# Designs tried in a protein design chat: VH-VL binders against q0atu2. Part 74

Target 1, 119 residues: q0atu2
Amino acid sequence: MLDKKARIRTSREYRNVFEKGKRLSGRFLIIYYVENALDNNRFGFITNKKIGMAVIRNRIKRQLRAIVREYQGQVKNKHDIVLVARAGIGKSSFEGMEKDYIAIMKKAGLFARNANKID
Key: E = the ipSAE of ESMFold2; O = the ipSAE of OpenDDE; V2 = 0.75 times the mean of E and O plus 0.25 times the DockQ between their complexes.

## First folded at step 3 (VH-VL)

Design o2 (framework fv_iluzanebart)
Fold by ESMFold2-Fast, scan of step 3:
Structure o2 (fold): chain C 119 residues (1-119), chain A 120 residues (1-120), chain B 107 residues (1-107)
Amino acid sequence: as target 1 above (119 residues)
Amino acid sequence: EVQLVQSGAEVKKPGESLKISCKGSGYSFTSYWIGWVRQMPGKGLEWMGIIYPGDSDTRYSPSFQGQVTISADKSISTAYLQWSSLKASDTAMYFCARQGLYYDSEFDYWGQGTLVTVSS
Amino acid sequence: EIVMTQSPATLSVSPGERATLSCRASQSVSSYLAWFQQKPGQAPRLLIYDASTRATGIPARFSGSGSGTEFTLTISSLQPEDFAVYYCQQYEDWPYTFGQGTKVDIK
């Protein structure tokens, strides 16, 4: 679970990331990201109805939060990042989602090269 | 530092089985794809297949599907390429490589290669 | 599968001269193209990825350009250590495919 201060919580905050941010697409994920004026990173998660039923969407959302939490120490500070799950994510494994997250964050320049997860 | 270290050269006869290895170090082994590339003597490079060690998702090039088996053991950070029955045409240098920074992207680190010679 | 074709097969260049190598894809690979250098007895070395991004530790004299189906690798001031075979490789679609290689000989 992510701390309260590490979450994008309001519609206004989500809109800010979409309007001002950059977009990058992965296999199962799209990220929108922008620098913030805070001393910390904040993450948002969107799983729309095209992914599947509520049970599937809630599972994906929980798995994405777990992945983000695991790698939060590798993310460059002072960014608001929104993860949008693509339709095909429902058939992906946890490791498949993790793999896509690492790849897209590195491509965005938000991860250190050769970033490892925190165990 | 990131390294891929491959097993030593092999000399085999047609019909024999063989399993060669590629050991990763200096990075999270389960978080990167590993690919296998064949280079026949005096020829260019050709992809055989790739594996994601975290979930064993494996993809073979059509020419190699059913000809070889790619696997990985994450407990020892090692990927494998295996033949059930070697042919003389399998004589080649075999390289393993780690897929780089981006998904479906470049291969940024390579093993030193394993020379396999199959002769009667 | 996507077929990669390199030209010329062999390129002879004197030290200090510019070398330009071409790579053509049978269908669009966007910018998902890499260039590798291979010296005799060695593993391939990544030079360029995403068509134009230099890999870590690669000298500035190496540059890549192009998108879609036509790509070039340029070595702006060829050094003696640049004698090698150069391969392009697409990673737009699986199976990933290499070109047949261009051999760069020093005159």
Scores: ipSAE 0.007, ipTM 0.541, lowest interface PAE 14.8, mean pLDDT 85

Design o3 (framework fv_iluzanebart)
Fold by ESMFold2-Fast, scan of step 3:
Structure o3 (fold): chain C 119 residues (1-119), chain A 120 residues (1-120), chain B 107 residues (1-107)
Amino acid sequence: as target 1 above (119 residues)
Amino acid sequence: EVQLVQSGAEVKKPGESLKISCKGSGYSFTSYWIGWVRQMPGKGLEWMGIIYPGDSDTRYSPSFQGQVTISADKSISTAYLQWSSLKASDTAMYFCARHSPYYGEYFDYWGQGTLVTVSS
Amino acid sequence: EIVMTQSPATLSVSPGERATLSCRASQSVSSYLAWFQQKPGQAPRLLIYDASTRATGIPARFSGSGSGTEFTLTISSLQPEDFAVYYCQQYEDWPYTFGQGTKVDIK
């Protein structure tokens, strides 16, 4: 579960990211992202009816939050980022979603350039 | 500004076909779901179904599956609700409403309603 | 299907008094709950979404609270124009479902 300070909460905040932000699409995910005036990153998650029933959408949303939480230390500061699940995500594995997230974030330039795995 | 405008009142006989409309303006029609709601005289609100005009993905409430057809024509920003054969029990007010797939799935704008009366 | 149950069916309140309306879901709907007002002959009007967020143009006397399965709509000082039927609606899962409505009537 992400800290409440790290979550996009209001419809107005989501709208701001969609209207002013940049867009990048991956295989299972689309991200919209914009620099914010805060001292931290905030994340939003959209799993619309096209994904499937609520049990599937809620599972996907939980898995995406877990992925974002795991990699949040590698994300450049001061961004609002919204993850939109594409229809095909319901058929993906957790590892497939994770791989897509990492690829999109690197392509967007949102991951620290030379971050290394810490053992 | 965002607006949903519905077609006018209809008076029909049992067995007749009918198609009523809901025209969206002031927003990207293909980017929002349109839902249809029935309200029987003196009764509450019931969801009938929803359609995403961008790809015509359509979902019906179980009670309305096979009873009506929902469609949309994105070239004229219009959604439709249609019956092949009306029954007296179809007498009701019908509303359309939109929701965003992105901001949250609450219905923020509603049409004014179309009254359908089915009697012999 | 998630069943929404509202109580009371009818609430009699004098102008200026507080009205509290309840809505219960048969399963958790998180905070994906909206409240609508409907006056005779009119389309429903969105009052509250995400359980507690007021829609644009809605007076501050309207407030919503709750999460999971228990929700309330409060009108802090009821005005003459507030006599109407109020519906709760969940959008956690399809099919979306409404409560049966609470009629707020003059005492």
Scores: ipSAE 0.006, ipTM 0.582, lowest interface PAE 9.6, mean pLDDT 87

Design o4 (framework fv_iluzanebart)
Fold by ESMFold2-Fast, scan of step 3:
Structure o4 (fold): chain C 119 residues (1-119), chain A 119 residues (1-119), chain B 107 residues (1-107)
Amino acid sequence: as target 1 above (119 residues)
Amino acid sequence: EVQLVQSGAEVKKPGESLKISCKGSGYSFTSYWIGWVRQMPGKGLEWMGIIYPGDSDTRYSPSFQGQVTISADKSISTAYLQWSSLKASDTAMYFCARLSGYEYWFDPWGQGTLVTVSS
Amino acid sequence: EIVMTQSPATLSVSPGERATLSCRASQSVSSYLAWFQQKPGQAPRLLIYDASTRATGIPARFSGSGSGTEFTLTISSLQPEDFAVYYCQQYEDWPYTFGQGTKVDIK
């Protein structure tokens, strides 16, 4: 899973992102994001009651952490980013969540937009 | 200034109905879960259930499902715990508590409501 | 449901001494673990959340540690006002569950 130092863990840290951050909505995800004063990125995850029972919310949270971990190298450094799952996410496939995450991060300018061709 | 204030002590007989209250102030009442906790005399703390006042979504602990009703009136920032027919085994201190940010920890707590059921 | 087990049931210590309280979960709760203090006739008071983060206004002598299934609350230099019952509580999964409590008594 995601490195301990790459996780937002306290309610005060979440509140800071919500109060000072920018907001962008996707199909299944909303992100709140703000530059931090650290040397790394930190991620937070909110799977509230709109999604369903705790079993469903915990599954979604684990899947989102896995997606974030896979793409953490593509994220511009020094950001606190909170992912808030929307109600419809419970009906999404893993691939659907992954596509939404990539799209929203690119739209936010947090992924490289004009990356060099590898192929 | 964030406070939860509970209704006063109750003395009841088995078979009677009862509704106790927990009033929130100093915060957005509809944005936080409110939970109810039972503490039997000389015993530990036991979760009963939680409610999200914004849409009245309610979850019960399995041992309390069907035993009590949790509700909220967002127009007066008040949550309720209700029994249709009290039993002597319902004698306990009942606490309400706010879940801090997205179902994390309990803070603040109400002062407690002592319910005594005896014949 | 996740079962929380605290040990010891009762801990006898003198003022100024170190107290160490344990809490074990029947399955991993990550770091979603809180510690509460309760004095007779009072509501529980939040001490620690996220296993190791001290709540606002809580003295530095209180510290929490652990992750997964094993957690510890330490009171480094016990004060007279610290004699109370202490509860751990997980919020990894619903229903949220408390341990049975550890009573900290005067030796």
Scores: ipSAE 0.007, ipTM 0.539, lowest interface PAE 11.8, mean pLDDT 85

Design o5 (framework fv_iluzanebart)
Fold by ESMFold2-Fast, scan of step 3:
Structure o5 (fold): chain C 119 residues (1-119), chain A 121 residues (1-121), chain B 107 residues (1-107)
Amino acid sequence: as target 1 above (119 residues)
Amino acid sequence: EVQLVQSGAEVKKPGESLKISCKGSGYSFTSYWIGWVRQMPGKGLEWMGIIYPGDSDTRYSPSFQGQVTISADKSISTAYLQWSSLKASDTAMYFCARQTYYDLSGPFDYWGQGTLVTVSS
Amino acid sequence: EIVMTQSPATLSVSPGERATLSCRASQSVSSYLAWFQQKPGQAPRLLIYDASTRATGIPARFSGSGSGTEFTLTISSLQPEDFAVYYCQQYEDWPYTFGQGTKVDIK
């Protein structure tokens, strides 16, 4: 589960990301992303009717939030990022969604390398 | 004010190349899909293809794959539809349209005025 | 490819009458269906999207209904400016496809 301040919550905020942001497509996910004026990252999630019934859409949304939370330390600061699930995601495994997320975030240049301390 | 403005009517001969344009204004051009629709004289509407200008993701309808090229130049907010060699059967009205903002899987909400292309010997 | 079939091909009605137009999909398109109006010499105009949501500025006399494979556009009291060709379009799956159109003309 993500902290409240790390979530995009209002329709205005979602529209801002779609309007000003860049887009990148993966197999199961599309991301829209833009640098924000805040000191933290914020994430939004969209699971449209093409995915299936509400129970499936809610499951996918929960799984995507879990993936984002696990990898939040890898994401470069000061970004608003919206994840849009594609129709085929309902047939994907959790590992498949995770793999797609990592690949697309790396492709977008949004993943930072961990700091290595020699001492 | 969202607007799509298309280039003017064209009269061409078979075998000639042609590139027509659709310029978007009043919105973030890179944030919306642009589609091209053909309407032959007295006939209905046919989707040709769509492009996302932000990353140049382009999808063609099977009937138009290899027949035309769709492209976009985001620096001047303009999408293009191009033929390498026109045929008489390409005579039609061509429309561009922008996909709905509030539903990314949604319909096309704004349309250009159309470009009439006439191909005859 | 999803095939969209509209009926009737032509509908003749008098001003003030109710017009009902049908659109059938060859497979389920959920609610990802739009209705467009086209007048001679003009670009298509979006009327209804998501099967039943009126686009901005569209009069209340236009209403859409249906889901899955069967959809209806209703014009409750036809006005002179409503004589046009109407197209349904699915956006469930690419390639997006239009119906062949229903021409609404004056009786």
Scores: ipSAE 0.007, ipTM 0.582, lowest interface PAE 10.3, mean pLDDT 85

Design o6 (framework fv_iluzanebart)
Fold by ESMFold2-Fast, scan of step 3:
Structure o6 (fold): chain C 119 residues (1-119), chain A 121 residues (1-121), chain B 107 residues (1-107)
Amino acid sequence: as target 1 above (119 residues)
Amino acid sequence: EVQLVQSGAEVKKPGESLKISCKGSGYSFTSYWIGWVRQMPGKGLEWMGIIYPGDSDTRYSPSFQGQVTISADKSISTAYLQWSSLKASDTAMYFCARGVYSEYFDAFDIWGQGTLVTVSS
Amino acid sequence: EIVMTQSPATLSVSPGERATLSCRASQSVSSYLAWFQQKPGQAPRLLIYDASTRATGIPARFSGSGSGTEFTLTISSLQPEDFAVYYCQQYEDWPYTFGQGTKVDIK
């Protein structure tokens, strides 16, 4: 679980990221991201009804938080980042979501070299 | 001033190609979705598709998949709707609209003035 | 896809009267429901989003309510400029879909 300081919590903060941020699409994930005025990164997670039932959405949200936590030290500081799960994510494996996250973060310029956990 | 300005009315024959435009101004064009809506004469509104200009992510309504092409040129803040071969049934008013995607709202708040397309022999 | 059904098809009211328009979804759309106004020869104008939130610049006489499958748009005291066609639109699931419209006409 990410600590409270690393989480986007209010609807106003989510709207700010969507309206002012950049957007980048991956295979299973979309990210919206904007530089913040804080000393740390904050992450938000959206798993809407298009993905499936609550059990599936809650599993995906939990898995995405675990992935973000694992790689948080490799993300450029001072950003608010919202991950939106695409409808097809329910058919993905954990490893598939992880690879998509790494690829999209690198493409966005938010990830340092050597962020990938494989050779 | 935030606005969407669409290209002028078109009169075409069946089988001709057509590309109409929607130019955004007064906002960050690459930060908002652009959607296309059709309104046939005397009928209601129907979504055709949406595009995110920042990365060209495009989604079509099932009824319009393969019938039209939606694209955008972010260098000139312009979105496009294109037909390769027009049919008389394509006669309609076409609107573009700006939207924000979020779990909290997907409001299409700014609309273009519309482009009337008439297809007749 | 989610089918939106509006009623009545036409509502005849006098200026100053209250108008109530209904919108029903074939399955739950939570609160992801917008209302639009369209006058002849004009583009649609966003009135309400998230079922009950007034868009910027929309007069207080317009209000929305409902959640799930049943939604209502109310115009508390109809003004001459309010005679138009009104559409509801769901954004719970893609493709987004409009109702067929309710025409608010002068009695």
Scores: ipSAE 0.013, ipTM 0.584, lowest interface PAE 8.7, mean pLDDT 86

Design o7 (framework fv_iluzanebart)
Fold by ESMFold2-Fast, scan of step 3:
Structure o7 (fold): chain C 119 residues (1-119), chain A 121 residues (1-121), chain B 107 residues (1-107)
Amino acid sequence: as target 1 above (119 residues)
Amino acid sequence: EVQLVQSGAEVKKPGESLKISCKGSGYSFTSYWIGWVRQMPGKGLEWMGIIYPGDSDTRYSPSFQGQVTISADKSISTAYLQWSSLKASDTAMYFCARHFYGSDTYYFDYWGQGTLVTVSS
Amino acid sequence: EIVMTQSPATLSVSPGERATLSCRASQSVSSYLAWFQQKPGQAPRLLIYDASTRATGIPARFSGSGSGTEFTLTISSLQPEDFAVYYCQQYEDWPYTFGQGTKVDIK
């Protein structure tokens, strides 16, 4: 599970990332990201109704949190990052989502050169 | 651990002012909304309003707009509910609750123990 | 405002039996519905959110279902500590509104 300090939890904080952040699209994911004034990274997750029913959306959200947690050691410090699942994500495998996440984070320049994958 | 602790019971007369409190601990107080709920004796629950302590953004239920003031002091992690002039009809149990928001998911997860306010002549 | 109506007003069941509580919204609330338990003299306790997701620490015997306007809370094997008043609450639109409550008492 992702630590509570590493999660974006308020409507205000999600809005800040969307309004001031940069946007990058992958195959199944869109990320919005902005530097924060804190000493840690925070992640948010959005799965909308176009993905499917609540059970499917909740499963996707849990899988995305697991992926983020697995790679959190590689993410450059002091960022608020929101992952938005695209409609097609329901057809993806866990490995497909993971591959897409790694690709977009690298393209965004958010993976630190000296960071390691954590387990 | 997350905890919301409310001020103690109050006994007041009509026309008096009152300010009750809800102190948060064990979490980032400025990162969560705080809501206030009224429960009149023998009745159900009613949302009064919510406040975001980080910037004091406040939203009232239409039935309570102008009847009460909701505020927060982030330096001491405390939210307040205030009446300028109490009425007998304000006799109720008042609860505060923390609002969790994540990924289009909203709910009130932690509640204070309640403050009983009795207004009688 | 969205009006929430619960039924029955009172449900009498024996320990170990199944209890099913209903909640109806005057207009669609999607899956933005929570269930709370309240015992006399206590604050409400969150049981279910997003219509069907159990809150942290809530036993598996509690389950929620439904979407749109019709929702149910099921307690599969009622325990002595489950006798309480149960409220549904929508958070689709402000002001958030509660149902009037269903009292679950011992038969």
Scores: ipSAE 0.000, ipTM 0.521, lowest interface PAE 11.9, mean pLDDT 84

Design p1 (framework fv_dusigitumab; at its last look DockQ between E and O 0.54; V2 from the best seeds 0.00; counts 0 for: pae E 7.6 > 2)
Fold by OpenDDE, look of step 4:
Structure p1 (fold): chain C 119 residues (1-119), chain A 121 residues (1-121), chain B 111 residues (1-111)
Amino acid sequence: as target 1 above (119 residues)
Amino acid sequence: QVQLVQSGAEVKKPGASVKVSCKASGYTFTSYDINWVRQATGQGLEWMGWMNPDSGNTGYAQKFQGRVTMTRNTSISTAYMELSSLRSEDTAVYYCARDLSYYETSYFDYWGQGTTVTVSS
Amino acid sequence: QSVLTQPPSVSAAPGQKVTISCSGSSSNIGDNYVSWYQQLPGTAPKLLIYDNDKRPSGIPDRFSGSKSGTSATLGITGLQTGDEADYYCGTWDSSLSAEYVFGGGTKLTVL
């Protein structure tokens, strides 16, 4: 699991990202991202009720946490990043989610250059 | 300011179709889902479904599956709700409503003025 | 008939406090945030409370919301004649097909 320091935990923190951050849409994910004043990145996860049953939402959230954890070391520092799962994500594979995450993070310029795990 | 302006009243016969429009302004149309809710005379609110203007994805209540179609024209920031095989029970005021869909929770913060649809022989 | 259950009507005199209950189940109110909507006669619904207990801009603090278990409650203090309206609770239902569900509505009469 992600370190507590690497997690967005309060409503205020989420609102700050939504209000001040940039938004970028992928096939299965939407990311909101903004620079923070910390020495580490923080991640938030939102699985909208439109995705389906709570069991499905929890599965999706677990999968997204796994993806973020896998590539955490490749992300540029000092960012708050919120991942919002889109309605179609329930029909996607884990690999599909991962591919979408990588693509959208690249488009956002949030991956460090020459990250070995990305290519 | 955020506004949702719906098309005018409709009178239809049983078996016909009706298409109601909802024009959005004052915000980025593709950033919020549009929901449709109807209300029969003297009755409560009934949720029909949601439509994402960016992707065009939809989710309908089971009650209306196969009979309702929600679409959009992004170039004019307009959402549409088409209901087919109309019955007298479909007589109601139909509302479009903006959904704060990309937050942890969803709720309807802005509503259209409503469109009265009357189905009668 | 409605998935969420509300009392059909409530009434009180100006200045008094009223509460409107909304009862559901684990799959809706139990697992999801509740919103409340006010509908004045002949008008479209208006968002009154969101996320169980939060007020949008422009909603006075005499309106309050709470949630416990599978039930939600709307509170109105300092009742005014202008509060006479229908009130609806709503939330998502985390069933096989996620749907938004409303209560049956409560007619508030100011005596």
Scores: ipSAE 0.021, ipTM 0.670, lowest interface PAE 5.8, mean pLDDT 89
Fold by ESMFold2-Fast, scan of step 3:
Structure p1 (fold): chain C 119 residues (1-119), chain A 121 residues (1-121), chain B 111 residues (1-111)
Amino acid sequence: as target 1 above (119 residues)
Amino acid sequence: QVQLVQSGAEVKKPGASVKVSCKASGYTFTSYDINWVRQATGQGLEWMGWMNPDSGNTGYAQKFQGRVTMTRNTSISTAYMELSSLRSEDTAVYYCARDLSYYETSYFDYWGQGTTVTVSS
Amino acid sequence: QSVLTQPPSVSAAPGQKVTISCSGSSSNIGDNYVSWYQQLPGTAPKLLIYDNDKRPSGIPDRFSGSKSGTSATLGITGLQTGDEADYYCGTWDSSLSAEYVFGGGTKLTVL
């Protein structure tokens, strides 16, 4: 769903964000984020094995990509951002994950405008 | 800086319950999941479950389902593990450990000192 | 019985090298990253290796890790008497019930 250029793809790139980035935790999500030298944002998504079976992990990953896609226009440019699912996220609703994402992105100072998804 | 300090040793009778505490300091308590691991005398490490201090959600090993409850009190940065219907086989040192997610895995970067629980008549 | 298999003991002389193996299956080591924990006598475990081969700050480079297929290995070079401890591998098992699993532990004796 996200443009290929807006995705973090390699293990090397993921580890760079984990090693050099800032960490901020929400109720269901953790983000790691760092400025990049590119002209666009890139997003990564991690659902580790403690989340549950592959079916659950794949559902969570799809839902997180949809949330990121919807709000990508509000994110300050030139960042690599990795979303890590926390233990228990499988019990959250889509709306719960969305609210958590918005809260942590605002707290991180990563939303470029004081506007919500409609404007 | 980061410390997990556990409650003192306990002696319990078979059939009783025990509640072990783990007080966190030096970091934001709600930002890291807590795991519980036990070790019987002369035996290896055995994972019991995880608890998310922010959401309160938990996941338990199948072996402990129905007997273990993991909770927290965020106002005092303290995690709890309660094990009920105690048997002699539950005699062990119980550890809390902080869970750090890194890339596609998570691991336990800081551990409490352990709480000895002895189940005897 | 542990889910991951380690030798119960290993021994070598000061200054020598030892390796400790950890064998699992496709649902754990084969599909996950491995950590190693050191437990000195009478103490809590301490993280020694994470992400298969990375060392936390303060862990000397004579400790190393590797992974191939469904097995992982901890290497210790330049053995010192202070290395006498139990060593545990650990990882998540993603089969039917997602659980963290440990190896049975290996007692290292420096003779």
Scores: ipSAE 0.733, ipTM 0.898, lowest interface PAE 1.3, mean pLDDT 90
Fold by ESMFold2, look of step 4:
Structure p1 (fold): chain C 119 residues (1-119), chain A 121 residues (1-121), chain B 111 residues (1-111)
Amino acid sequence: as target 1 above (119 residues)
Amino acid sequence: QVQLVQSGAEVKKPGASVKVSCKASGYTFTSYDINWVRQATGQGLEWMGWMNPDSGNTGYAQKFQGRVTMTRNTSISTAYMELSSLRSEDTAVYYCARDLSYYETSYFDYWGQGTTVTVSS
Amino acid sequence: QSVLTQPPSVSAAPGQKVTISCSGSSSNIGDNYVSWYQQLPGTAPKLLIYDNDKRPSGIPDRFSGSKSGTSATLGITGLQTGDEADYYCGTWDSSLSAEYVFGGGTKLTVL
C-alpha cells in the first residue's frame, strides 16, 4: 500500500537506480539505492523470471511490499531504493525476508539514527 | 578484473561422471549466479542450469534433471558442475558463465575458457 | 532443438552490412530482454549486446541490436574479416520451467 509518489514507476527510473546506484546483497535480497532530488523515498520491486512461475513471483512481490511498508517511516529520505529478489527467495519465510531486509538496510546505512531498535 | 578459470580437459568412458570446476576472481563470488553452458563440436550453445553461490540453490534444464549437480565452495570462490551417466553425446566443451539476471533482463557477461569433456570407449 | 530460430548462415563482403534475425515467442523474446553473443573460432562466447540494444565496454558501435514483438535483430556494419564468427541470441523463456534459451546460431562468413 505504498503511496503512488513513493513508488518507482517507469523503466527509466528503474534503470537510473541500477546504473547510478550502490548495490548491497543479502541472503534473499539485493538492494540498489541512489540519492534522489525529492523530499521523499521511492521504492521499486523486481522479481525476475528466474525466481519461478508467475504465482510465486506475485506472492514474493506482495510480501516485500508489506515489509517495506512496515518500516518505511524509519528509512532516511531522499533515496530511490530497488529491491531485487534473489533466486531461491521462494523458499524463504516472510520472517526470513523481513530479517534479511532489516539487516541489509542497516548495513547500507539507510535507516535513520533513532532506528537502532528495528526488529 | 572479473575472471572465470576452469579445470582442464577430461576424457571419460560411457557411464562415468565428470566434475568441472570454475574458479571466480575479481568480484564478490556470492553476489552473482553461475550458469553452465555446453557446446558439442560444430553445434550451438546449450544451457544446462544456474547455481546461486550464496544459498546453493539451483535450477536445472529439464533435459539434464537427474544427471547434473551444480555446487560450490564459497571459501575458495569455486563453482562445480558434475554430470553423471555420461554418454557419447555428452562430448562437448563445458563453459561456466556469470549471470547478471537481477532485474527483468538476463545475460552472461563473463565466461570461463571452457573445459573439453570427451566421452569415448 | 533451439527454441529461438536464427538463419544458419549469412555472408557479405568486407565493408558491407548484415543483419541476423532471432525469432521466438511471447514467452521468451516478447517478455524478456534479448542478448547477443559472438563466438570467434576456438574461443568462448563473448557478450556483444545486452538489454536488446546496449553494448558493453569495448564493443564497437558498428554492432547494434533491436527488438520488435517476438523478434530480435543483430546488425553489423562495416564488416571486417575479424567479424567472421558464430552469433547467438539468448533470453529467458517463461513457458519452460524458467529456462534460458539460445538461438541455434548464425555463422557469419566475410567473403
Scores: ipSAE 0.014, ipTM 0.647, lowest interface PAE 7.6, mean pLDDT 86
ESMFold2 (binder alone), look of step 4: mean pLDDT 93; pTM 0.951

